# Designs tried in a protein design chat: VHH binders against Citrate synthase (ctsA). Part 3

Target 1, 373 residues: Citrate synthase (ctsA), of Heyndrickxia coagulans (Weizmannia coagulans) (p27660)
Amino acid sequence: MVNTNQFIPGLEGVIASETKISFLDTVNSEIVIKGYDLLALSKTKGYLDIVHLLLEGTIPNEAEKQHLEETLKQEYDVPDEIIQVLSLLPKTAHPMDALRTGVSVLASFDTELLNREHSTNLKRAYQLLGKIPNIVANSYHILHSEEPVQPLQDLSYSANFLYMITGKKPTELEEKIFDRSLVLYSEHELPNSTFTARVIASTLSDLYGALTGAVASLKGHLHGGANEAVMEMLQDAQTVEGFKHLLHDKLSKKEKIMGFGHRVYMKKMDPRAAMMKEALKELSAVNGDDLLLQMCEAGEQIMREEKGLFPNLDYYAAPVYWKLGIPIPLYTPIFFSSRTVGLCAHVMEQHENNRIFRPRVLYTGARNLRVED
Key: E = the ipSAE of ESMFold2; O = the ipSAE of OpenDDE; V2 = 0.75 times the mean of E and O plus 0.25 times the DockQ between their complexes.

## First folded at step 1 (VHH)

Design b15 (framework vhh_brivekimig_d4; at its last look DockQ between E and O 0.04; V2 from the best seeds 0.00; counts 0 for: pae E 14.1 > 2, unsure alone 59.8 < 65, placed apart)
Fold by ESMFold2, look of step 2:
Structure b15 (fold): chain B 373 residues (1-373), chain A 124 residues (1-124)
Amino acid sequence: as target 1 above (373 residues)
Amino acid sequence: EVQLVESGGGVVQPGGSLRLSCAASGFTFSRYAMSWVRQAPGKGPEWVSSISGSGSYTLYADSVKGRFTISRDNSKNTLYLQMNSLRPEDTALYYCATEYRVWSPGKTYSFDYSSQGTLVTVSS
């Protein structure tokens, strides 16, 4: 018999939810998405294939994918009021706070906000998938006193997202690489932000509120921003020898080094990181600058030799995003945008078979104090 | 001062070959990617090929892929372009170029340095 009143700090090891969505299989070294290995999906499928799988339950055929593409194209634009609200933010606002604000305001435009039926939530999920990339990209432009960049009808989902960020149409290679990064970030079992979204959803609060909470959770330094931290280290180091020095210094001080280690891929390089390393090679050849690649390869060697640790996805995704022209402050917002489909799937699953989360405490405070007359 | 000095241009018949060289000085050659660029009469610059600082990664314009080979020897600070199966449309002034990045908070700037150019003429 298991003691159900045991205090489990941080809920470590606690099975908090039942889900058909995803699973971190540490025994078979797989990230399972709706029954598929994420790596197998990432080799032949794009982000919209993952969207259909997570929200509709199947990998789409060509007709279904074309229909999904047209559905999302109708949702790319945001209400002008979103742009106006974001323009009122101080220019020093954190990009995740701007994202949170934009997602929160979207709820105000939903005239059926309290309707949590599957079909209504599914429509909301597609609206969020269409609009969040616009909010991510254009909140950055607004905070930097730049004009918003509007989506184009002739660009794919991933190409439009990157276009709105950079103001330049991506090449076929850039689009392919960015789309792949969105696939690889799309879903990851029950991280703090997904758990937060399910907790909020368990009260029967709306999908926008659940995602607003998920943004807030992801902003926390113990959860999000590892890819930003990797790129900041690379910038601070400036050279291959500088990065070697930086890593040895951190190791001597017993500091944790972002970009290494993964729960599923503890004994080898995260295969998702390997895919992004190949992307970095391709991008470095195109723009004629392999400094970041050389730095990252040196760091990979040091961490393997000194600690037996291997790159995770963030280690190589960070320099890839830099090569794509993405400003570092947008790395975490882009991660959230990719994760939107997984978050929506989890909130819908929670709403459709719900029980409110009601944890208890272990009281360790004073007892029996006396109130004087 | 960054200097790039090319050599190896000349007149060659269609189907012939030439090897261009670019000697570099004034910077740490092995750290920077290098490119070949060409400019045909009456046209703007056209990128031809690039190679990473280590030499491990190469890229080619579609118009030259399979015919041209870029390489470098970092011990000699020298960039090369082997041009085979030359065609009349390859006639151009060829020059080597590098990108020199300037790091700054929140931005990366690059400077393009180019050689003066060596003329390649493909004619009967």
Scores: ipSAE 0.000, ipTM 0.154, lowest interface PAE 14.1, mean pLDDT 87
Fold by OpenDDE, look of step 2:
Structure b15 (fold): chain B 373 residues (1-373), chain A 124 residues (1-124)
Amino acid sequence: as target 1 above (373 residues)
Amino acid sequence: EVQLVESGGGVVQPGGSLRLSCAASGFTFSRYAMSWVRQAPGKGPEWVSSISGSGSYTLYADSVKGRFTISRDNSKNTLYLQMNSLRPEDTALYYCATEYRVWSPGKTYSFDYSSQGTLVTVSS
């Protein structure tokens, strides 16, 4: 039991929320999502299945899934004002900042913004799940002076998302892998962004505000930015031996290597990383280019041997997204897009059983100072 | 300040050979993978070859594979490109680069390379 009078840096190990949504069982190596193991689900279920599970509480049948997809498809369009606002951003802006702005602006178009009823939030969640992929994809295009890509209604949810990013209809394998990545990013108990969302929500602030805060949290390189950093390292290294050298150099300088380690998975590989590694193998087999795979495997070995650290999801997600033709700056925004459903679920749960977060401090400052006349 | 100075370019007949050099300064040379990039008249930059920091691993564009050899001497802070069996389509300004970056896969490459380059002209 954590003594409430003890300062716990970073709230490590502190139980901050009661939830029925998710649990990281590190003992049994399970990511529990509404009673299911996410890894088990990821083998047979898609992102929309997870969406339905998290928001409706059940795995959908085919009819329910179809209805869900149709519902989301109706929400793909974003107000023109969003495009206008994004167009005003400097071209040097990062897509995460654009996303933050975009999500924030959406709040202004909600005529029931102050309504926190379950049914209203649920509808809002579906709207966000429909619109955020558009904002993610087209923020990149807009920032690069390209025409926004319109969503295609004849594609699946994940296929359309990838299409809007690349401008190309994905292959079946590409769609499958991308969808799998969305599943794996969908929910993860109470990471910083989710906690932030709950903190904001606990003031009974609206879902958009909570997500906006979550975007800001996820932008940090200690949270969501790792996937970009990994791909940058791989590009800098260019070769297997280059990557080895790069890692050893960084280690010698006591620099943190992105893509390795996890606050929850301290002694084990992130099981999600293993799934993405398999995806990388599949993609490498298709095009005959296994350079990234070789590089990643070499890095994995080095980090295990030198530091006892294991890859996290971002480590193998990065090269997978590269092979899918996804620009590096969109890796984190895609992560957020996927996490939208989890964030919404948490915010909804918070609103339905709310207690405002109000922690105290261990004061280490000056006392008994007096103003001299 | 990072400085890269290319040399060794010239005019050669088809089937001929050239050896390019790149003198590097202003950074720890052995730390970085190095690349050759070329730009032909009227075309965008094209990646040619890369070599790891240690020199133990090399990569080549399909267009030059089997004809070009990249190497480096870390003791001299020098990058090399041996070009054999030169073709007219190899005519370009050749640059050495410290980084190979792609903003979007399959699109424009981003390189940290010199502004000067060395000109290779293959003509009969």
Scores: ipSAE 0.016, ipTM 0.307, lowest interface PAE 7.4, mean pLDDT 90
Fold by ESMFold2-Fast, scan of step 1:
Structure b15 (fold): chain B 373 residues (1-373), chain A 124 residues (1-124)
Amino acid sequence: as target 1 above (373 residues)
Amino acid sequence: EVQLVESGGGVVQPGGSLRLSCAASGFTFSRYAMSWVRQAPGKGPEWVSSISGSGSYTLYADSVKGRFTISRDNSKNTLYLQMNSLRPEDTALYYCATEYRVWSPGKTYSFDYSSQGTLVTVSS
């Protein structure tokens, strides 16, 4: 028979879904979010503007943004039973596993869990957006035998997230920088975690299940953890000369260096990375310590000259998060928290025009083996 | 508080060897890069070698590459410099140096600490 099937490893280059949410435009070097350039959005809009755009379809006016802020403030509280579950985890638990546990348990508190209507899923998306920052910040405190930090009524969404992590009210500059990082991590077409969420959603499973799978996917070192790895390299190197030596050593061993390369920005620095580099400069000026900036600039030069590779968002987001007082183990959980809005948008879109993903295999194993008595 | 005490210097003939030690106290030694710096008579300070906090990464001045080896023992809070094939131009007062740097989220600042030094003289 005529067989037109082809094996494409990793689905590389395969168009697996239709979407109106986002697009990686490699021709024009643009990340498109609901028709807008992400970089243009990041310059003038905050994370809640992106939330409204991805979930409601438009950039909010003042009244819509106020309503969204009030809605999310009502969703910050996490059921006590979830805090109790997190308290039972061993102190050595990985923060991404604690986050996955918290998200998974949230499903059990949804009385409409089998309902896939748009309005019901939209309500769930806001519940997840409100509760995930609390789960991320306070699971970390619980695992370190510290008391949970409760959100404050007078802080913005992003300021509250940072406050729950650090226990300190952020300055206006710290809030602006952190909020911008959430905008930049919010959506990115179809990476493994988003594809995983869509695969799970394609069975008409619930939003919590889809996001639980996405957390598990992002924990994998080929997808997530690059921002943590960057800061770990900087911390181990300690000095500009130490970092230069670390990079030359890794390059001589043909090891992959985290924080470099991007599918869209292959011949220049990721503009999102450039924005975080500017944030690092601003934070360095305020505290009078530019060591991390000097180290990162030295590494950027080496990678450009030796490999023709350029910083991605993770490379400069990592030292920014360090400067903001965020522990390294929370960098990937924060990335997931930001991406929650994009993941929710994709799951809802999948439910609204659904077809179950059912691929086949090219069988390369033994056949016709006989079972002996 | 922070104390750095060098030892191991002396008089040696050209081609000889010496091992310098630096005993550190008053800070978490394993978290900070350490360096050897020397000052020859009539010259300014010259950086010789550095080692990362973990000991995984080392750097050497071109003038000493292949002759000197920097190492550390974090369990003993001690920095070493093994000097082989010594030359008259290696004659100098040798200092171990560290920037006592706080590496915690939100805090990366340093304090310079200098020590008494140990004299190395290479002569016939």
Scores: ipSAE 0.159, ipTM 0.596, lowest interface PAE 4.0, mean pLDDT 88
ESMFold2 (binder alone), look of step 2: mean pLDDT 76; pTM 0.760

Design b16 (framework vhh_brivekimig_d4)
Fold by ESMFold2-Fast, scan of step 1:
Structure b16 (fold): chain B 373 residues (1-373), chain A 124 residues (1-124)
Amino acid sequence: as target 1 above (373 residues)
Amino acid sequence: EVQLVESGGGVVQPGGSLRLSCAASGFTFSSYAMSWVRQAPGKGPEWVSSISWSGGSTLYADSVKGRFTISRDNSKNTLYLQMNSLRPEDTALYYCAKQYTRYGSGWKVTMDYSSQGTLVTVSS
């Protein structure tokens, strides 16, 4: 009935937008990216293949991929004024707040800020993809009173990102593993940050404003930070027996354990998590230390047996990032960096077929209260 | 089997300096964050400083910030703590720890330190 008002808390299950970008297929247990299975893409394609697919509409051929690499290399430089702004932040600043500040300030350097044409937004998307990894890595160094690490022209996009974070050229294995993690985090239908970006974009606001809002959304602990929380639990536990004890204690108190459960993969391990688990095995073999792997496997067994819950991507991405030498505070900023391509695709799609979001409320508060001087 | 051996402690006058060392073995030192923790007589353990696996990130307790410097040499499997402008309240047994450093509400240290430690006494 058209006259029936319906309140759905959190918009749970409500279809709020149309999209051709991605789909969480709960019936077939698939994550669809522009018509492709994400798992199939992640096995044979790199992050730049996903960038081209999401922004240009197709998987690139060799020439298109080379052109994309050169385009992004031209965008690595961040204006000195942004570095100056970041240097003024308190040393205790949250990394996601530093990232939000950097992204927000980028808008002031765009000479065509009011132009919403597809080609202009596409140029902005490439500028953001080039600059956000630099902002993420070097805001961290600035907050720790360290000099910014400049990108190198002879490294791939993903190798450069890891280099700027660690100050060390990654091995081929480290580069491959990190690149795959960026593929797996690149897009996921309509989480809160993507919805926030679309809401902002629906006012015909700019791409930088939309992404600034998305950073703010992802900072919220109900949305982002699960990978950081997983690594923090592993830190608190220190040992296999410590982790088993920590998990049993949390379960006895009915506390939520981060890194478990997924909307699509409810009865099995998220296959993206399985890929990161294999990466953890490879990294553990190389350095002769499998403690994190043993801890994670013990936790996986406990959660499966006692709660029927299975690891999601964050559960195994966290110890992989630790093994790659990435500081824990950067895990959510790296997630955002990866998701920047999906966010840009959603903002551009919103602008192309726009309608402003204008919901109403069910008022449940006091009425007709008397006002007396 | 993790083994940590601290050294460099001693008796110094207020305003003096000491450099502590921790020799690590039994694990891949370059893959782990390391910390310094101290325990004053009759008090519980107090975290002093932490350093990331690469040495690229350091964190200090407010009580020692600007006076102490943590560093590491991964080629020698050794952790250091340079202590300057020492005060009587810095008197404690100092321990190094192989650990995972907590982050989220400020860096927190969770550790297992069963090593002997090195005694620092700041006295006139």
Scores: ipSAE 0.000, ipTM 0.163, lowest interface PAE 15.6, mean pLDDT 86

Design e01 (framework vhh_etentamig_d1)
Fold by ESMFold2-Fast, scan of step 1:
Structure e01 (fold): chain B 373 residues (1-373), chain A 123 residues (1-123)
Amino acid sequence: as target 1 above (373 residues)
Amino acid sequence: EVQLLESGGGLVQPGGSLRLSCAASGFTFSSYAMSWVRQAPGKGPEWVSGISGSGGSTYYADSVKGRFTISRDNSKNTLYLQMNSLRAEDTAVYYCAKGYSSGWYRPYYFDYRGQGTLVTVSS
C-alpha cells in the first residue's frame, strides 16, 4: 500500500543516496568536495588536483600530479573506429548526441567490461578523462567539415583541450581561466545527470553506460544548456541596451531567464560566478573590449532589482568561453567533460556500496477492467 | 576519384625487411597527411604510421617505433613504409590511407583507404 503523503514529485528534497564525494551545504552556503570548500580549491588548485582528489582520495603532491599527467597523456588517443562512426553522423547532428555516441562506442573496446573491481573502474575513469576532450573537440570539427586537431604532448591537460577546440595554443592567462572553469564545473552533489549515472550503476552496469545516460540527461533543456542559452541571449542582444530590452521582454512574458538562481546561493551571487566575472574582466582588459562585461553587469542589476535573483556560474562562464574562442555548441559538452571526474567518482562509489534503485508508484489509473473475447 | 594502390608486400623471414609503396592519384598529394594501417587475420585495423603533407612530421605506433620508417615523395605522388626487423606479429594486410589535411593530422583520422598489400612474416 502507498499513502498519497509519500509521493514527492521529482524526488525534491528526498535523500536518495549516501555519498562522501560532495555536499551542497545550504546552511553555511558552501559547496563541499571531499571535505574541502570548492572555492578555496579553485583559487590555488587546478583541474588535475581535483581529478586526483576525487579519484585517488587526496590532493596530489608534485610527483603524484606528474604521474597523473603521464597517465592521462597515454589515454588521449581515440580508437579509429570511433572516429569512423562519428564521421558517418549527419552534419546536422547535435554535439551532445555526437558525444553520447562516442562515449557509448567506447564500451565495445573494453575487454574487461563485466569487471567492477576498483582498480579496473579507476583505469576506465582515466581512459574516459583522456578521451572525452578529444571526442568533444574533434566530433565538432568533423560535423562542421573542419580538420581534426592532433593533441600536443607539451601542453597541459586543460591547455590541450582548449588547443584541440580552437587550433591555437592558449596564452598562460587563457589556460589559467579555462582550467579554473573546469574546476568549478567538476562536481555538484546530485543533479539529474549524476543521479541518472548512479541509477544505471546501481544495476552493476558499466561506467560507459552510466556516463552515456548522464550525457543524455545533461542534453535535456531543464538540466543542461544554460551556459549556451546565456551566450545566445548576449549574441542576439549585441548591445547593452539590446540586452536590457531582451531581459525586460522576457520578464514581461514571465519567462525564466537562464543563468540566474542557485539552490545554495539564493540571496547572493554564486561565488563561482564571481570568479568567472573576474576572469571576464581580465580577458576584456587584454583585448580592450569590455562590451560583454558591460552587458552582463546591466543584466545582473536588472535581475537583482526586479526579481531578487543573482547570477549562477553559467551566467559568467558563457561570455568567458566566448572570449576564449570556444564555439557556443561546445559549452555543454565542455561542462560534461569537466563533470566526467565527478560522475566517475559517483559510479565507483555506487558500485562499491550498491543497492539497486527500485521505487514504487502511486497508481491513479483504471482498475478492474475485464478482458473480453 | 581518389585512388591509392599499395605494392611491395610478400613472404619474408623473421628479422627480414620489406619496403611498401603506395601510388596516389585523384587529389593533390602534397596537401594531405598520409598513413599506413594494417589488419592482421581475425583482428581489427591497427594504425601503424603517419606523415604530414610536407613530410616534416612523422608518427609511429609503439609496436613499430624504431623498426619502421615512413616517408613520401611528393614529386612522384608516392608514400613509402620501410619495414626492418620484421616479426611474426607484423603479418597483416597493409593499407595506405589519405588524411583530411596537410596539417592537424591525427593518428586515427583518415579520409580514404586503398586495396591493401599482404605482408607474411614466416619461417
Scores: ipSAE 0.000, ipTM 0.105, lowest interface PAE 21.6, mean pLDDT 86

Design e03 (framework vhh_etentamig_d1)
Fold by ESMFold2-Fast, scan of step 1:
Parts: sequence; C-alpha cells; structure tokens
Structure e03 (fold): chain B 373 residues (1-373), chain A 122 residues (1-122)
Amino acid sequence: as target 1 above (373 residues)
Amino acid sequence: EVQLLESGGGLVQPGGSLRLSCAASGFTFSSYAMSWVRQAPGKGPEWVSGISYSGGSTYYADSVKGRFTISRDNSKNTLYLQMNSLRAEDTAVYYCARGLYSGSYRKAFDYRGQGTLVTVSS
C-alpha cells in the first residue's frame, strides 16, 4: 500500500519490493529461502549449498558444489594494493569501516564495472564471496600490526574463514558449527541493509556500491552489532550473578536488552538460536568450561519470566563465536560476510526488474519566508 | 600470564591534570572490557571508570564524571585515564583492572595491576 498523502514512519509494514528470494512468514512461523524452510536447510546443507541456491537458483548436486568450491577458491586472494590501502588506515579504525573501505576499493579492480548483465553480476558475487572473508580477517590483523594470514587451498570455505581469523586450523566440530552460523545469517527478507542495497541498485549502480552501502547500514547500532553487544554484556557481567544483576538493572531502567525478540518467533526461542545454544553446549563440553552457557541460560530465564521475550540468533551466536576464538569486533563483519550472498541475490533481482526508488516527503517546515535585499 | 602495569602517577597541584597508562599483556586485550579502580588512604576500593572492549561505551563514577576521560588503544594494548581538574580527594593508588564494575556485584574484576600513586596537594 503506497499512499503519497500519508506518512508511515520508518516505512513500518510497507511492502517496498517484490521478491522470490526470501519471506518472513509470521503466520506459519517460517523463514522461507527460495521456497525452502531455512531450518530444514540448516540441518543437512552447508553455506555453499545456500550460496548455490541463492545465486544459481537450485540446491547443488555434487558436481555443481565441487565447481562452486573451485570457483570460490580462485577468488580467495585479495590484490596486494587492497592490503596496502587497509594498512594506511588509523589503528583505531572500526572493523566495519575497514570492511566498507575494502569492498569499495574492489570496484576499482573491476574492468567491466558498468556491465549489469546477470552473468557479469554473478561473477562479481563470487569475487565478493571469496574476498570478503580475507578482507574481514586480515584488516583486523593489519589494524593490530600483525601479518595477514593467507588462505589455504586444502580447507573448506568456512574452515578457511575461521583459519584466517584465528591463525589455527579449526577442528571438524569448530568448522561445522561456524559453517552452520553462516547458513543461519545468510538471508532475512528486507532488513535495512538489504533495503539499502536495493535502493542503491535501483539507480543501476554496481554491486560493490550496493554492498558498500549495506556495510554502512549494518554498522548502525539499531541494525547491526547486536551479537557484539550480547558478548559485551557477557564480558561486562563476568559471572552468572553479574549477568542477572546487569539484566535486572537494564529492565528497571526500561532499556532494550540485545539478543531478545524476533518478528517471526515471538512466543518461543528462535529455532536458529536453539541450534547455536546446542553448539555452545558442544563447545563447552569439549573445553570443560560452561560459564557462558550458564550465564546465557540465566538470562534466558529472566527475560522469559519478566518480559515474555525469547533469545534470537544473536544471543547464542555471540558466545559461540567467543568460544571459537573470534575477536568480538569481527562478529558484525562475519554477519555481513554471511549476508553477502543474500545481498548479491537482491541486487541482481533488483537489476533484472528495476524501478528507481523516488519517495516524497511531508513538508513540516516554514513557508513563504522573504529574502531581504 | 595476565599482566597489567600502571604508570603516569605522581604529585600534582589541585586543578592540575595527569594521564595514567596501563600496559596489558598475556591476553587478547581487545576482547575485554577494562576499568580503573582507586583506593584512597584509609578507605576501600572505589570503581572510577570503565570502557567496553571496543571503546564504544564508557562509564564513570559520579565523583569523576565530567573531569576524567577513559580511553584505550587496542593496537598498543594500552588503557588510559585522562584526569583533569584534580582535587585533594582524588589522592589514591589507581589500579588497572580487567572487567567492569557491576554495582551490586562488586567483584566483576578477574585481574588487577599493582597500581600507580596519584597525590593531589598544594
């Protein structure tokens, strides 16, 4: 419902685009990805299966998945010039600003930047998917005066991403858990960053520009950073009793508590969060330390009992990333890295059936002021 | 080994300024919230200021709000406390601590340094 004579703040509930990519089905409590239930996909499919589904239109067979793996391996390396640009950033640079800079600079290496054909955009999507993990991991190392960690050809996509961050080859369990988190963050209908990418794409701008805008959007604390904020709360609290105190203090001040609530799963824990909670249990058992699990379970109980609110994906993804050895400032960049496939799918869909977004305003300012001579 | 080493304390006149530093080693500094805690002669420890792991959020005790500024340099593993408009009552040993003060739960710190003495006198 487009109504040019009615102001709808934040476009809340406005249907801004048509899409075949994903749908938040609040009636059936389902997240739909190209016709499939995301939860069903997450149980048996990995991140590259989701990549193929979103960019090629189908779940890959074995040969198609192998071809995709080899295609992405060719794209892991980042030009030395981009590493040099990142090395010029102040050491105090925000990781999301470093990521935005790297994505923006990638456009300058594209010899067909003005081409909007589907096949050319598809090649760009694979280049971005291959290179963004390297930019995320190694911009962090560069900002800490550490040497970049080069990707290894014998590791899977997700294992390489985690390897570049930590400098250590992940175990099979760590790889499986991290890969599943990427599946769960891959696509979510029309959040602000996806809408921003579509708005930019609607001008027939390039994929790099659209994703640069999406990074800028996701950096905003009202959109991104919830997973970082959750882990920051856990670090601030330090203990189960500290976390209970922190939550009660925030509730008494009527402050929003990050990591709780979801548009689809309003009366139960987000099943994606449940999967990350199980991952946290497995990681806690392996290292013999369940403190974060106990803290999170205490917080879950308080929020359920006092507010009727339930954990979302960010609530349990945060302590999982901590236990995987991932620095907190990289949590939102990892979220963006995962969402890159969904963003690319949306930009390409926008280009294929394009209409520029041209909204109007309800003017509430002064009129008929006279200019003195 | 987790180590925190404070420096920058000394004798300063009322109304003057000092900048304290804390060099951290033995852990991933950028992953932890940090605090400054002080202990005046004959009194218990008082939490002064805290900063989130990224530096995006800062917290201050009412006694120092508007006069002190906490900051960090994650590339140098260093925590800072800029102290302005110093008063005689700011005289204390200042300690760097890993973690944040949680109010009612007063043991949110898992490590603290050896301290640096600040003396405010004419």
Scores: ipSAE 0.000, ipTM 0.146, lowest interface PAE 19.8, mean pLDDT 86

Design e04 (framework vhh_etentamig_d1)
Fold by ESMFold2-Fast, scan of step 1:
Structure e04 (fold): chain B 373 residues (1-373), chain A 122 residues (1-122)
Amino acid sequence: as target 1 above (373 residues)
Amino acid sequence: EVQLLESGGGLVQPGGSLRLSCAASGFTFSRYAMSWVRQAPGKGPEWVSGISGSGSYTYYADSVKGRFTISRDNSKNTLYLQMNSLRAEDTAVYYCAKSYYGSGSWKPLDYRGQGTLVTVSS
């Protein structure tokens, strides 16, 4: 019974790990990525810059970036066996379950699975980064009786991911916006999925196992799915007035409204959300349709005035993904695809300075019950 | 340039056996699932059997299970179909195809071979 006052539900505020990867600075309202401000990175750097920073330790020069792009292009191919396994799933399969299955099966194709050497794990991280977008996009196509879409040699990593999803070559603007969304979702200290990956990695299990656990964690509605829920609300509402009525109805019933609130940005809009709002404005201007923007601005005003709550990244990322032609069920899989680099960095860091997680419980159940013959 | 060339067909009596081959070129054979598809006179195409890129996983239509065996040799870029206990209803032109499994059925990609005729008759 010693130290029972140390029980912290959900480990909220508990320092569970040491990391050099990222930090949520609540004092300065900053998301730190390997010493850099994420917002500053997102303005001038692309997703491959973040990949190099998180896995290699530095922002790449042009030669390093070209080498990384070539390395990832070699990893786009997924074993046919994985496509066949995915094709055996019922058509009603959840995309996150398809993704988890695909990531899990990848482990069986790794001939060096027990090797924890840094260089081997780094190659494995690049294999996962190359293959996960293909698994995400083409599992969806298979479940919908569509042909798999192969990446094109002349497209960037982010353009290929969007191309594999939509079957259409993205415009320069669409590619830029999608790539920025991947930067903004890439890393976020120690959410449940990252903690789960570290817990699994602490047993010296493999990178695929750790990421499989992270996918399972992110499928939970308390962690993932907020971006999908936001777009579902917008679809249900259909109009600005419909969205106002939907929000007022939910507030009157004391229901949680997805897409609002952040642990760092509690008294202002998440600056990542502001960047996606600007992206939504640009996409709306190009096609002359600002309905989603008007709906989101109305919802933002209601939540600010009635609850003192502000949009998070999911609130504006959702309508951006809709405008890019992405099916709603793929929003959480795309989030995971982006976060794969952060998850790989955390697993590798855990392996390099490992201690198995072995917590205890505060027992509150019955004692001394008698066994009857 | 993708090329698929089927061979091994011919006239065979009911209960007999034939081994079909498909020579593939112009693509990385080991990275693609492959299928055998047949088309009987006056009928549409019917998927017969599929095999994974590695050869580890094989699939069969109910009409051929226990009688046909699909295999591949990735070092020779060759797909095979061993056909045993042949029946009159197996009479068809047999095609090999790059394929994937989707929506409860095997689907050919955008290329099929030239075909090889199998005739099962007394």
Scores: ipSAE 0.000, ipTM 0.145, lowest interface PAE 18.4, mean pLDDT 86

